VH-VL binders against Cytochrome c oxidase assembly factor 8 (COA8). Designs and how they scored, part 26

Target 1, 167 residues: Cytochrome c oxidase assembly factor 8 (COA8), of Homo sapiens (Human) (q96il0)
Amino acid sequence: APERGAERRDTAPSGVSRFCPPRKSCHDWIGPPDKYSNLRPVHFYIPENESPLEQKLRKLRQETQEWNQQFWANQNLTFSKEKEEFIHSRLKTKGLGLRTESGQKATLNAEEMADFYKEFLSKNFQKHMYYNRDWYKRNFAITFFMGKVALERIWNKLKQKQKKRSN
Short names: E, the ipSAE of ESMFold2; O, the ipSAE of OpenDDE; V2, 0.75 times the mean of E and O plus 0.25 times the DockQ between their complexes.

## First folded at step 16 (VH-VL; framework fv_pabinafusp)

Design A4 (from A1 with light chain Q98H; at its last look DockQ between E and O 0.46; V2 from the best seeds 0.00; counts 0 for: pae E 2.7 > 2)
Fold by OpenDDE, look of step 16:
Structure A4 (fold): chain C 167 residues (1-167), chain A 122 residues (1-122), chain B 112 residues (1-112)
Amino acid sequence: as target 1 above (167 residues)
Amino acid sequence: EVQLVQSGAEVKKPGESLKISCKGSGYEFTRYWLGWVRQMPGKGLEWMGYIYPKDEDTRYSEKFKVQVTISADKSISTAYLQWSSLKASDTAMYYCARLSDIFEAFWYMDVWGQGTLVTVSS
Amino acid sequence: DIVMTQTPLSLSVTPGQPASISCRSSQSLLYADGETYLHWYLQKPGQSPQLLIYEVSNKFSGVPDRFSGSGSGTDFTLKISRVEAEDVGVYYCMQGIHYPWTFGQGTKVEIK
């Protein structure tokens, strides 16, 4: 009985190209676009005296970034796969080969591709709604924490100024 | 149900090493910080430190920074508290506690383990 | 570190009577956002601590209405409107604003 080769599900390698910023960076760095998600990763700066709230904000930003990277990497892979399957199916229905007489990859016209995009968007509508809802929730939380961190930094600077005036 | 289950009671001698565990269940372990609290016999609660299990980012109270090591294994949803060399003064109840969600700005301890009694005697 | 001072350290209450526990911080627990990060825990005899009240006045899930938290700045109070036998234990205040987090000494509540 021939061993059915376990079809290695090409799990998108979680090899997010770890853009390593210079060690002396005092700022957040933006990396090149990821090859799967097309999103630019941000390397978040870690302050030497990072407060617990600053740490929590950094972790929330990082987790939200990873969530976005995974969502778009999977969405782009799904889109590419379904697009190719659609093209192949339509070419076959037309009695056309996958290659033209000139040896180029056969393609569909803009009208036929418009049907694919409409179907793809319709099929993924709920997924995009859930993504958008969660995206807003995450970004509102991040913005709220950023506001709190900004207030904390102001408060700490004011306390330090008062202590220096009292001495 | 959300719960933290700690390892059983330990009886050790001074100078021995010890590692106790706290296993989380019923929630996303990597989304929450986990803290450790000491309670000496007949005494109050003492904050020791916390860990973010996703990347093992750990912060100690200055009192405990050199005394213990906090670690986590996210693959099995387990956090650890470790001593390299126990002292008689380490005799206490040790609690793990789940800290508030990542979407909460500050921390409170909403779920507690049952505690691990550590007895260090000659 | 912020020092949390509870008073009294022990309280003996007749069932059905009110109880009050004070917690004082060595520094203001008012944060720059206008919120106050004081929490109350109850440790019943032979049990783990449990969250009772968070952020001065918010009751945790399952906490009876007879419990209330109040206060501002440095002075905080936990009140029990009518003490029941199940309220026996040690109450701890905790500040969660400045690291490291610190607890009060605890207040032992007993029934007369």
Scores: ipSAE 0.844, ipTM 0.944, lowest interface PAE 0.6, mean pLDDT 91
Fold by ESMFold2, look of step 16:
Structure A4 (fold): chain C 167 residues (1-167), chain A 122 residues (1-122), chain B 112 residues (1-112)
Amino acid sequence: as target 1 above (167 residues)
Amino acid sequence: EVQLVQSGAEVKKPGESLKISCKGSGYEFTRYWLGWVRQMPGKGLEWMGYIYPKDEDTRYSEKFKVQVTISADKSISTAYLQWSSLKASDTAMYYCARLSDIFEAFWYMDVWGQGTLVTVSS
Amino acid sequence: DIVMTQTPLSLSVTPGQPASISCRSSQSLLYADGETYLHWYLQKPGQSPQLLIYEVSNKFSGVPDRFSGSGSGTDFTLKISRVEAEDVGVYYCMQGIHYPWTFGQGTKVEIK
C-alpha cells in the first residue's frame, strides 16, 4: 500500500525538497547542477524484488562486458607496442633513423606494414582462438539466463492474472 | 585444493562487537557467491545471506538483515560476518560456504568452511 | 517462507539395509524455468555439511552410487540403498531459489 516500491523505483521524491544534507538520508536524491556539465546527478536504489535468476543474469552481463573491454584494451596495448617494435626493427635493418629530418616519427608504407599485420595475427592466433571460445561460452550462458528470466516473468504475470480473475 | 578457512572460535560478552572471517583459496574467489549459514546448538541449518565478492553485492535473509553485516575484501580473498552488538542468542556455529559460480543456473553450497563457534555469555 | 519438513527426524538403521528420508515443501518447488532447486546435504558428526544431491536427483562429484534422489512438486526422497558406517550423520534438504532459502529440520541417521 503506502510504500509500493516508491523507495525501489522512484528516482525522486514527488514535490519534496531536492536538498539532501549529509545528516539526512534520501531514498532517491537529485543533486545540484555540476559546474561543468550543468547536469543533475541521480542516485537510484537496487531493486528489492530482484530474483536469484535476475541477479545472475545481471552479474553475468556486467562481467562479460568487463571481460570483453579488458581483452580489447590489452589487445590494443599489445598491438601498439608490437607495431612500434616492428617499425623500429625494420628501420634499423634499412639503416634508417627513427625520426625524419622534420623530427616526426619515421614510419613504413602500407605494403611494408602488411607484413606486420600478418605476423601479428599469426602470433596471436591462439589468444584469439581462446577469446572466441570464451566469447561463445559467455554469450550462450547469457542467452540461457535470458530465457529463464523470460519464463519467470511470464509465470509471475500469469499468477497475477489468475489472482485477479479469482478475486 | 579448493578451501574455505574460517577464523577461530570466539568467546564474547553481550554488547561486544565481533568480526569473523572466511578465506578462500584454490579457486577464483570473485567468480563465486559466498554464503553464511548459522547452526544454533543442537539445531539445524539456517541460511543467513550471501555476498558476491567482486562488487560486494549482498543479500540477507530478513531474519538476519538487522543482526549482522556481510562484507568481503577481494584483494585478500576473504569474506566477513560481523555483529555490532552481540546477544546471548547469537551463540552458534557459523559456516561460510561457496555457492555456484556466475555461469551456473542453480544455487547450492559445494565447499564449506570448517565453522567458527561463537559463544556469547555473561 | 517455504517450510521444508523432513520425516523421520531420526532413523536407526542396521548396517547394509536401505534407508529413505522424505522432504516435503509447503509449496511446489517446480520453478517457472522448469527446474526444481531442491538439494540434499549430509553433516557427519563433528564435520561441516557436504553436498550430496543437487536439483532433486543429480549426484554431486564423489558421492557414492548408493545415494539417489527423487521427487517432484512438494514431495522429495533421498534413498541410501545400503547404509554404511560412514553414512551416519544428519541429512538436510534445502530449497535454493525462493528467498529466504530454507532447510529441513534434519534427519539424524544412526547405525543400530
Scores: ipSAE 0.444, ipTM 0.764, lowest interface PAE 2.7, mean pLDDT 82
ESMFold2 (binder alone), look of step 16: mean pLDDT 91; pTM 0.935

Design A5 (from A1 with light chain E55Y; at its last look DockQ between E and O 0.61; V2 from the best seeds 0.00; counts 0 for: pae E 3.1 > 2)
Fold by OpenDDE, look of step 16:
Structure A5 (fold): chain C 167 residues (1-167), chain A 122 residues (1-122), chain B 112 residues (1-112)
Amino acid sequence: as target 1 above (167 residues)
Amino acid sequence: EVQLVQSGAEVKKPGESLKISCKGSGYEFTRYWLGWVRQMPGKGLEWMGYIYPKDEDTRYSEKFKVQVTISADKSISTAYLQWSSLKASDTAMYYCARLSDIFEAFWYMDVWGQGTLVTVSS
Amino acid sequence: DIVMTQTPLSLSVTPGQPASISCRSSQSLLYADGETYLHWYLQKPGQSPQLLIYYVSNKFSGVPDRFSGSGSGTDFTLKISRVEAEDVGVYYCMQGIQYPWTFGQGTKVEIK
């Protein structure tokens, strides 16, 4: 009995290519687009004297980035799969092969593909609504924390200037 | 219900190692920081440090930085407080506490463990 | 570190009477965002601490209306309008503005 080779489901390796910025960088770095999400990862700088609020902001930004990467990677994979299934189904219904006489991959016309896009968007509408809501919630929180961190940095600079004038 | 459940009371000798645990339940463990607070017998509360369980980013009070190690295992929603070598002066109640949510800018302790009594005697 | 000083350290109150606990910080707890990072905890006898009040005046969930927090800058007060038997314990103020976070010495509230 031939051993049915267990088709290794290529679980998309969660290996986000960790672009390692140069060790001496005092700035956030933007990596190349991820192959699955097409989003550019940001490597966040960690200051030597990072405040608890700065740390919390950094963690919220990192978590939000990971959340976005996972959402779009899964969405792009789902889209690609459903698109291919749609094309194959429509070609089969037309009595057409998956390849043209010239050996090229058979494609559908723009009108037939418009039906796919409409159906895909309709099917995923609620998912996109939840994503957008959570995206706004996260970005508002990040912006709010950025404002607080900016105020903290100003306050700390003023306090240091007062201490230097009193000595 | 959101709960923190700590390991049982420990009786140890000076020089022994100890690791106590705090297990979170009823919430997303990786979304919240977890802190440790010491209370010596008949004394007040002392802040020790906190950990972000998602990546184990840990900050200590300067008083405790060399005395203890804080760690976490996110797979089992558990944080740890560890001593490499106990002293008689480490005799205290130790509490774990959940800190404010990642969407809260600042820190308060909203949920507490029941405490772990550590007794170090010769 | 910010030093938190509570007064009194012990308070014996007749049931139904008001109680007041003061907490003073060595530095202002007013942050640049206009918020004040003072919290109150209660530790009942034989129990773990519990959050009572956060950000000076906000009652935590399940905290009775007889509790109130007030103050600004460096001077803060916890008031109990009518002390009940269940209010026995040690009250702690805590500052959350500067790391490391620090507690007051605690105020023991007892019933006469």
Scores: ipSAE 0.838, ipTM 0.940, lowest interface PAE 0.6, mean pLDDT 91
Fold by ESMFold2, look of step 16:
Structure A5 (fold): chain C 167 residues (1-167), chain A 122 residues (1-122), chain B 112 residues (1-112)
Amino acid sequence: as target 1 above (167 residues)
Amino acid sequence: EVQLVQSGAEVKKPGESLKISCKGSGYEFTRYWLGWVRQMPGKGLEWMGYIYPKDEDTRYSEKFKVQVTISADKSISTAYLQWSSLKASDTAMYYCARLSDIFEAFWYMDVWGQGTLVTVSS
Amino acid sequence: DIVMTQTPLSLSVTPGQPASISCRSSQSLLYADGETYLHWYLQKPGQSPQLLIYYVSNKFSGVPDRFSGSGSGTDFTLKISRVEAEDVGVYYCMQGIQYPWTFGQGTKVEIK
């Protein structure tokens, strides 16, 4: 019961095709939002003759995606849990039930909820500062490695032209 | 302290299997590539291949691609070098070495294991 | 594969005298990003190799000041200003620019 196999099909270029494997894409692509992080994952293409530097870039991008997904999944779950705990606590303090007369979940008004939002942001301020710092570090590194890979590819292309001209 | 500790010396006969280990400590094992280097008796150093322990992605030099298997178990911070059928010509000292982490562009070995002597003789 | 050639293969040095080891690559180790991927290792008798110099001239942590590296393109040199007894062993150059990474044959340094 493959999770992705049903929607994936081979590229069918006319003649011979040695570029794209039968059961995977020849390109990076962006998937649907992750259930927990609500972020769109990138599904990375692995070329047949991937250089060590290209491999390193791909793994750095994969691991940055995993790190980002984990951070936001955790923050989303923490937010949801602490929000419900805050509402529950304030309803109990006011002597109100957890359900309305209609059986729906009781909530707080916007003014009351503003206290939660302020407290949550304040509580998590340092965590988000560290996230921002690490996010910039990772994206700078990725950009730097993309440049190195681009130079590598140009260099290899120039060597091919030099070989043809010398022969 | 960053360390790579290898398994002890092995004396084997041709045709036997062998799996030697390299345990990393003092650093984030899954963030660094790890490589293997062979040194034949009285000879120089030869690059064998490397592994990225997080996903066990491996790359071999062409000379060694069919002779050995490189693997890792990230849960115990350990990499392995394995032969399915040893030959007398496999007699050598084998070193593991830490390569770059995922944030560094370099490919030099800054930490080396102590080596594992493998002797294959009838 | 990039071939790394060291000369001499053996060197006998009076203590306190300088030593110089040459390493030549079959193609330039200068990469388009401006870095030169040439490294030096020392293997002392009975020990595993240890990193001495990375990126041509940068001394690794704990390496004495008497060691220095130089060179560019395809030609590189490791110098020991005053050889000491602890410096005996086999010195290897290595390129880290293109896979498979390769070593020179080694230069054995002895005290005479």
Scores: ipSAE 0.380, ipTM 0.709, lowest interface PAE 3.1, mean pLDDT 84
ESMFold2 (binder alone), look of step 16: mean pLDDT 90; pTM 0.921

Design A6 (from A1 with light chain K59R W101F; at its last look DockQ between E and O 0.55; V2 from the best seeds 0.00; counts 0 for: pae E 2.5 > 2)
Fold by ESMFold2, look of step 16:
Structure A6 (fold): chain C 167 residues (1-167), chain A 122 residues (1-122), chain B 112 residues (1-112)
Amino acid sequence: as target 1 above (167 residues)
Amino acid sequence: EVQLVQSGAEVKKPGESLKISCKGSGYEFTRYWLGWVRQMPGKGLEWMGYIYPKDEDTRYSEKFKVQVTISADKSISTAYLQWSSLKASDTAMYYCARLSDIFEAFWYMDVWGQGTLVTVSS
Amino acid sequence: DIVMTQTPLSLSVTPGQPASISCRSSQSLLYADGETYLHWYLQKPGQSPQLLIYEVSNRFSGVPDRFSGSGSGTDFTLKISRVEAEDVGVYYCMQGIQYPFTFGQGTKVEIK
C-alpha cells in the first residue's frame, strides 16, 4: 500500500496488537490515549480505488469513533468535576481544610467515596442507557457493512481472475 | 418536511464565475451525502459528483472534476456548485439530490431540489 | 463506467393500456450479497426527477402499484399495467453501486 502522509492514510505501525476488532481493520493506525476520553483513537486506512460502499463504511467507523470519544470525554470531565466538588463539599461540612498539614490534597475514605459513585451512576443512568442503545445500532451497522465490503472485495478478485484468463 | 431548495435561475456571460446553492431542511444535513446532477437542454440526466457535508469529502465524475467545485457549509445546511469560468456549454438545468444516509448500504436519490437553470450566452 | 441503455427512447401509449420500458447494463448489476442495485426515476414535464422504484422491484413510498420492476443481471424492465395521464414524462434507469453512478438515456412516455 503506498504511503500518503495523512492521518487518515496511515497504516498501523508494526508491533501493534494482532487483535482486530470488527470496528477497525489491521491496517489502521492506533494512536495514544486521548487526554479526556482515555480511548485510543484509530486513524483509518483509505484503500486504493475506494468503492462507494468502502467509503460509507469508513465514514461510519470514523463517526462512531468520534461519537464514542466525545461521549467518554464529556463523561470523564463531568466525573472529575463532580468528584472534586463532592470531596470539597464533604470536607467543608466536616470543618476540614482542602489540604493536609503536609500540603497534599485532602481526600475522603472509601465509604464516603462510595456515596459519590452511587450518586454519579444514578444521575447518569438514562444517558448511559441511550449510549448503549446507539452503540448496538452502530456496531450492527458497521458489522453488516464490513460483511458487504468483504464480499465485494472477494467478488472483485474473482472477476479479475476470470477477466485475466479470458484475455 | 424534508426538502432541498435551490437558488434561482442565473443568466451569465462566458468567462464569468457562478456559485449556486442547495439548502436542505427537515433532516440531519450532515448524515447524508448530497449529489449534483446536470441536465443539458433536451437531454438526459448526468451524474456530476457528491459531497459528504460533515467533512466536505467530495468525489467527482471524471468529466466534471476540472469544470466545477462542489462544497458545503454545514453550519447553514447548504451545499454549493461553483464554476470559476463559465462556458456556453455549461447552459443546463442543475439539480441537487439527497442520497441515502450513512446507515444505508446503497446509493439512490430520494429527495430532489427544484433545479437551477443556468444560461450562459453573450 | 457502466453504460445503461434504454429501449425504446420514445413511447406513445393509449390511455389504460400497458407500457414496458427496457434497460440494459454493460455489465452485471448483481452484487456479491445477492442484491441488484438498479433504480428507476420519473421526470414529469416541468418537474424534478423523482424516485419510482429502487433495487429492481421495490416501489418507493407513494408510488402506485400499477408500476412494477423486474429483471436480473444485465436486463431490466419497468412496466406500467395501465398508463394514466399523470404517468407521462421521461423514465430513467440508474445503477447506484459502481462509481460513477450512471443513468440510461431516458424513455419518453406520452399519451396517444
Scores: ipSAE 0.448, ipTM 0.738, lowest interface PAE 2.5, mean pLDDT 83
Fold by OpenDDE, look of step 16:
Structure A6 (fold): chain C 167 residues (1-167), chain A 122 residues (1-122), chain B 112 residues (1-112)
Amino acid sequence: as target 1 above (167 residues)
Amino acid sequence: EVQLVQSGAEVKKPGESLKISCKGSGYEFTRYWLGWVRQMPGKGLEWMGYIYPKDEDTRYSEKFKVQVTISADKSISTAYLQWSSLKASDTAMYYCARLSDIFEAFWYMDVWGQGTLVTVSS
Amino acid sequence: DIVMTQTPLSLSVTPGQPASISCRSSQSLLYADGETYLHWYLQKPGQSPQLLIYEVSNRFSGVPDRFSGSGSGTDFTLKISRVEAEDVGVYYCMQGIQYPFTFGQGTKVEIK
């Protein structure tokens, strides 16, 4: 009995291009677009005296970024695969080869591709709805923590100014 | 149910190494910080430190920074407290506790382990 | 570090009578967001600590209505309106605003 080769599920390699910012950077850095997600990764700065709330905000931002990168990497891979399968299926139904007489990759017209996009969006509508809901939830939490961290920084600056006036 | 289950009681000699464990269940282990608290015999609670299990980002109280190592294995939802060389003064009850969610702004301990008694005697 | 001071360190109460425990912080526990990060824990005899009250006045799930927390800034109070036999243990205040987190010395509550 021939060993059914385990289909290597091409899991998008978790090789987020580790853009390493310069070691002396006191700021967040934006990397080049990831080849799979097309999203630009952000490298978050870690303050020397990072507060527990600043740490929590940084972790939430990092996790949200990783979640977003994984979602779009998988979505883009799925889209590319289903698009290619659709093109091949339609060309076969038309009795056309995968290559033109000039040796170019055979393509479908814009109208035929519009059907693919409509079908793809319809099929993935629920997935996108859940993504959007979770995206808003995460970004709301991030924004809320950013507000709290901003208030903490203001408060700490005011306390330091009062202590300097009392000495 | 959300639970933290700690390893059993340990009896050791001075100079020995020890690693105790705290296993989380009933929740997403990587979303919550896990803290360690010491209680010496007949004494109050002492904060030791905490870990974020997802990336093992760890912070210690200054008192414990050089005395213990906190680590985690997220694959098995387990945190650890380790000594390289035990002292008689390390005789205490050690508790792990779950801290607030990543979506919560501040820190309280809502779930506690049953404790691990460590006895260090000659 | 923020020092937490509890008073009294021991309290003997007749069943059905009220009890009050004070906790004082060396610094204000009022955060810039207007919240106050003081928590109360109870450790019953031979048990692990359990969360009793969070953020000064919020009872944790399953905590009886006879427990109440109050206070502001540096001065906090835990009250038990009617002490029951199951309320025996050591009560700890904790601050969660500044690292490292710090506990009070504990207040032992006993029944007379």
Scores: ipSAE 0.826, ipTM 0.933, lowest interface PAE 0.6, mean pLDDT 91
ESMFold2 (binder alone), look of step 16: mean pLDDT 90; pTM 0.923

## First folded at step 18 (VH-VL; framework fv_pabinafusp)

Design B1 (from A1 with light chain Y37W I97T W101F; at its last look DockQ between E and O 0.52; V2 from the best seeds 0.00; counts 0 for: pae E 2.4 > 2)
Fold by OpenDDE, look of step 18:
Structure B1 (fold): chain C 167 residues (1-167), chain A 122 residues (1-122), chain B 112 residues (1-112)
Amino acid sequence: as target 1 above (167 residues)
Amino acid sequence: EVQLVQSGAEVKKPGESLKISCKGSGYEFTRYWLGWVRQMPGKGLEWMGYIYPKDEDTRYSEKFKVQVTISADKSISTAYLQWSSLKASDTAMYYCARLSDIFEAFWYMDVWGQGTLVTVSS
Amino acid sequence: DIVMTQTPLSLSVTPGQPASISCRSSQSLLYADGETWLHWYLQKPGQSPQLLIYEVSNKFSGVPDRFSGSGSGTDFTLKISRVEAEDVGVYYCMQGTQYPFTFGQGTKVEIK
């Protein structure tokens, strides 16, 4: 029985370009778009006296960003591969080469590409539904923790002002 | 079932190094913070610190910050507590405990390890 | 650090009688969001600690109805309506409101 070669699923390399912001930044930094996901990574600021809740918020934001980067990197890779296969298949069916006489990459018309997009969206509909559900869940949790952290910061500032007035 | 299984009892001399382990099972190990708690013989519980196993982000109590190192290996769902040089005063029961999920806004310990007894004697 | 003070440190109770343990914090445990992060643990003889009550009054899964938590601000109480033989152990309050997290001294509950 021939050993079915385990198709190495080319998982997009998890090398999110670690944009390193300047060490003295007191703010979140937005990097350039990632080459695979096309999403702009955020480098999250770490406060010197980060509370456990602030830490949790930061971790949740980081994890959500990583999840989102991986999803879109894989989706874009799949999309690009399937798009290229579609174009090649259609060009072959038309008796057309992969390149024009001018040496340019042969393209399909807008109507033929619309069929590809419709088929791709239909095929990936459930995947996008699960993504959207999890995206909303994560962003809701992030927003909720942002609210709690904002209240914590206000409360800590008020406590510090009271302590300074009592001394 | 969600469980934390700690390494066995240790008997050491002063000045020796020690690393004890806490293995998580039945849950996503990288999603929960893990805490360490010391209990000296016949004494109460003492908070040592916690780790986020996904990236090993660790916080210590000031009392323990220079005494111990907390680490994790997420590939085997295991956290560690280590000493570079043990003292007789390190004789205690050490517990690992699971803290909150990343989506939860609380800090209590819902699952505990069985404890590791560390005895440091001359 | 927040100091947690338990009273009494030892309690001898007749089976079927109620028990009450007080826990006082050196600072208010009320968080900015209105939550209060006081928790109760039981350590039975020769066992690991177990969670009993979280966030002042919420019973953890599998905790009997005879246990109840109450309190606000700095003053908290664990009550056992009818002490049973299985309730023997050391009870600890813990605050999670401020880092570092801190425990009370423990209250040893014994049967008389």
Scores: ipSAE 0.849, ipTM 0.948, lowest interface PAE 0.5, mean pLDDT 92
Fold by ESMFold2, look of step 18:
Structure B1 (fold): chain C 167 residues (1-167), chain A 122 residues (1-122), chain B 112 residues (1-112)
Amino acid sequence: as target 1 above (167 residues)
Amino acid sequence: EVQLVQSGAEVKKPGESLKISCKGSGYEFTRYWLGWVRQMPGKGLEWMGYIYPKDEDTRYSEKFKVQVTISADKSISTAYLQWSSLKASDTAMYYCARLSDIFEAFWYMDVWGQGTLVTVSS
Amino acid sequence: DIVMTQTPLSLSVTPGQPASISCRSSQSLLYADGETWLHWYLQKPGQSPQLLIYEVSNKFSGVPDRFSGSGSGTDFTLKISRVEAEDVGVYYCMQGTQYPFTFGQGTKVEIK
């Protein structure tokens, strides 16, 4: 599980006044790895006076994280289940039991297990193709919205500065 | 065919509760914000608020935030507008409208329900 | 809140003649990258509103070519090049730039 703690380090840089309550973060927070997906979730900051575009970006990031975690959690469970079923089926074809005479789980050799891995990838090709397509769609949209939010924030600062000069 | 089908007209007395519905079909209900618009008799359109059905996150116009509750049940692709105690001033036509796709930047209403007439009289 | 002001509030037009409706916002609707979230709706008598024009000038699907939108900043216009009987109703402008979204008061278009 890779470490994803960088955003927390920037909460209070030098020369910037503290503007958030001590009990709250003004930045996204990265949590511990999810048990099933092995991915570290991001806990998203909700800005005060969140704009419609900022809300959309936050929802898209939250949903993409949830979607990605669900996909890999399900895929990991499916892999484990289908691997066990494959071993069981091949042992039955050989006329062997599920356990050795010593009580240990019976296994297949590496060449036979390579057949499983190849079959699993082939069987799940369509599912992974759609996952990859959706992953690119989501990440392109997130990047695009991040740019638009950044511009919105700059624009709002410029409008407030111009208003103050005009008053 | 993308549709929003609202519940039928209601005639109520002041103080009664009411929950009207808006059922979406023909599209992925949880990918779009859904809004509510009031039109008082002989008057213009008035924005009430919206909901994101996937997580029920809501935003209300200040005027309506304590007067109504917006909710959704994503399992049946249905949004709701609810009053705990109706007033005669709540007499109006209420529209739901599909607002925005999570992947698109636009904030216009491209699909509207047929409207639900709510009449509150003594 | 952004106030949207329409003029005129009522407009009586001879069939086949042009019509023009103005919409003014209380603050600029221009976004930093050139987008402007100003939309026009038509509510025909006894019907739900329908989208006509989105983002100032883009005609929504199925909208006749006689409808056009223009404008920038705070001043926007909906034009009907040749008014027909089916165009009767109330026209609303709407901003989607900031919450809460807001409508103009409406412009009733009638045939003279």
Scores: ipSAE 0.481, ipTM 0.772, lowest interface PAE 2.4, mean pLDDT 84
ESMFold2 (binder alone), look of step 18: mean pLDDT 91; pTM 0.934

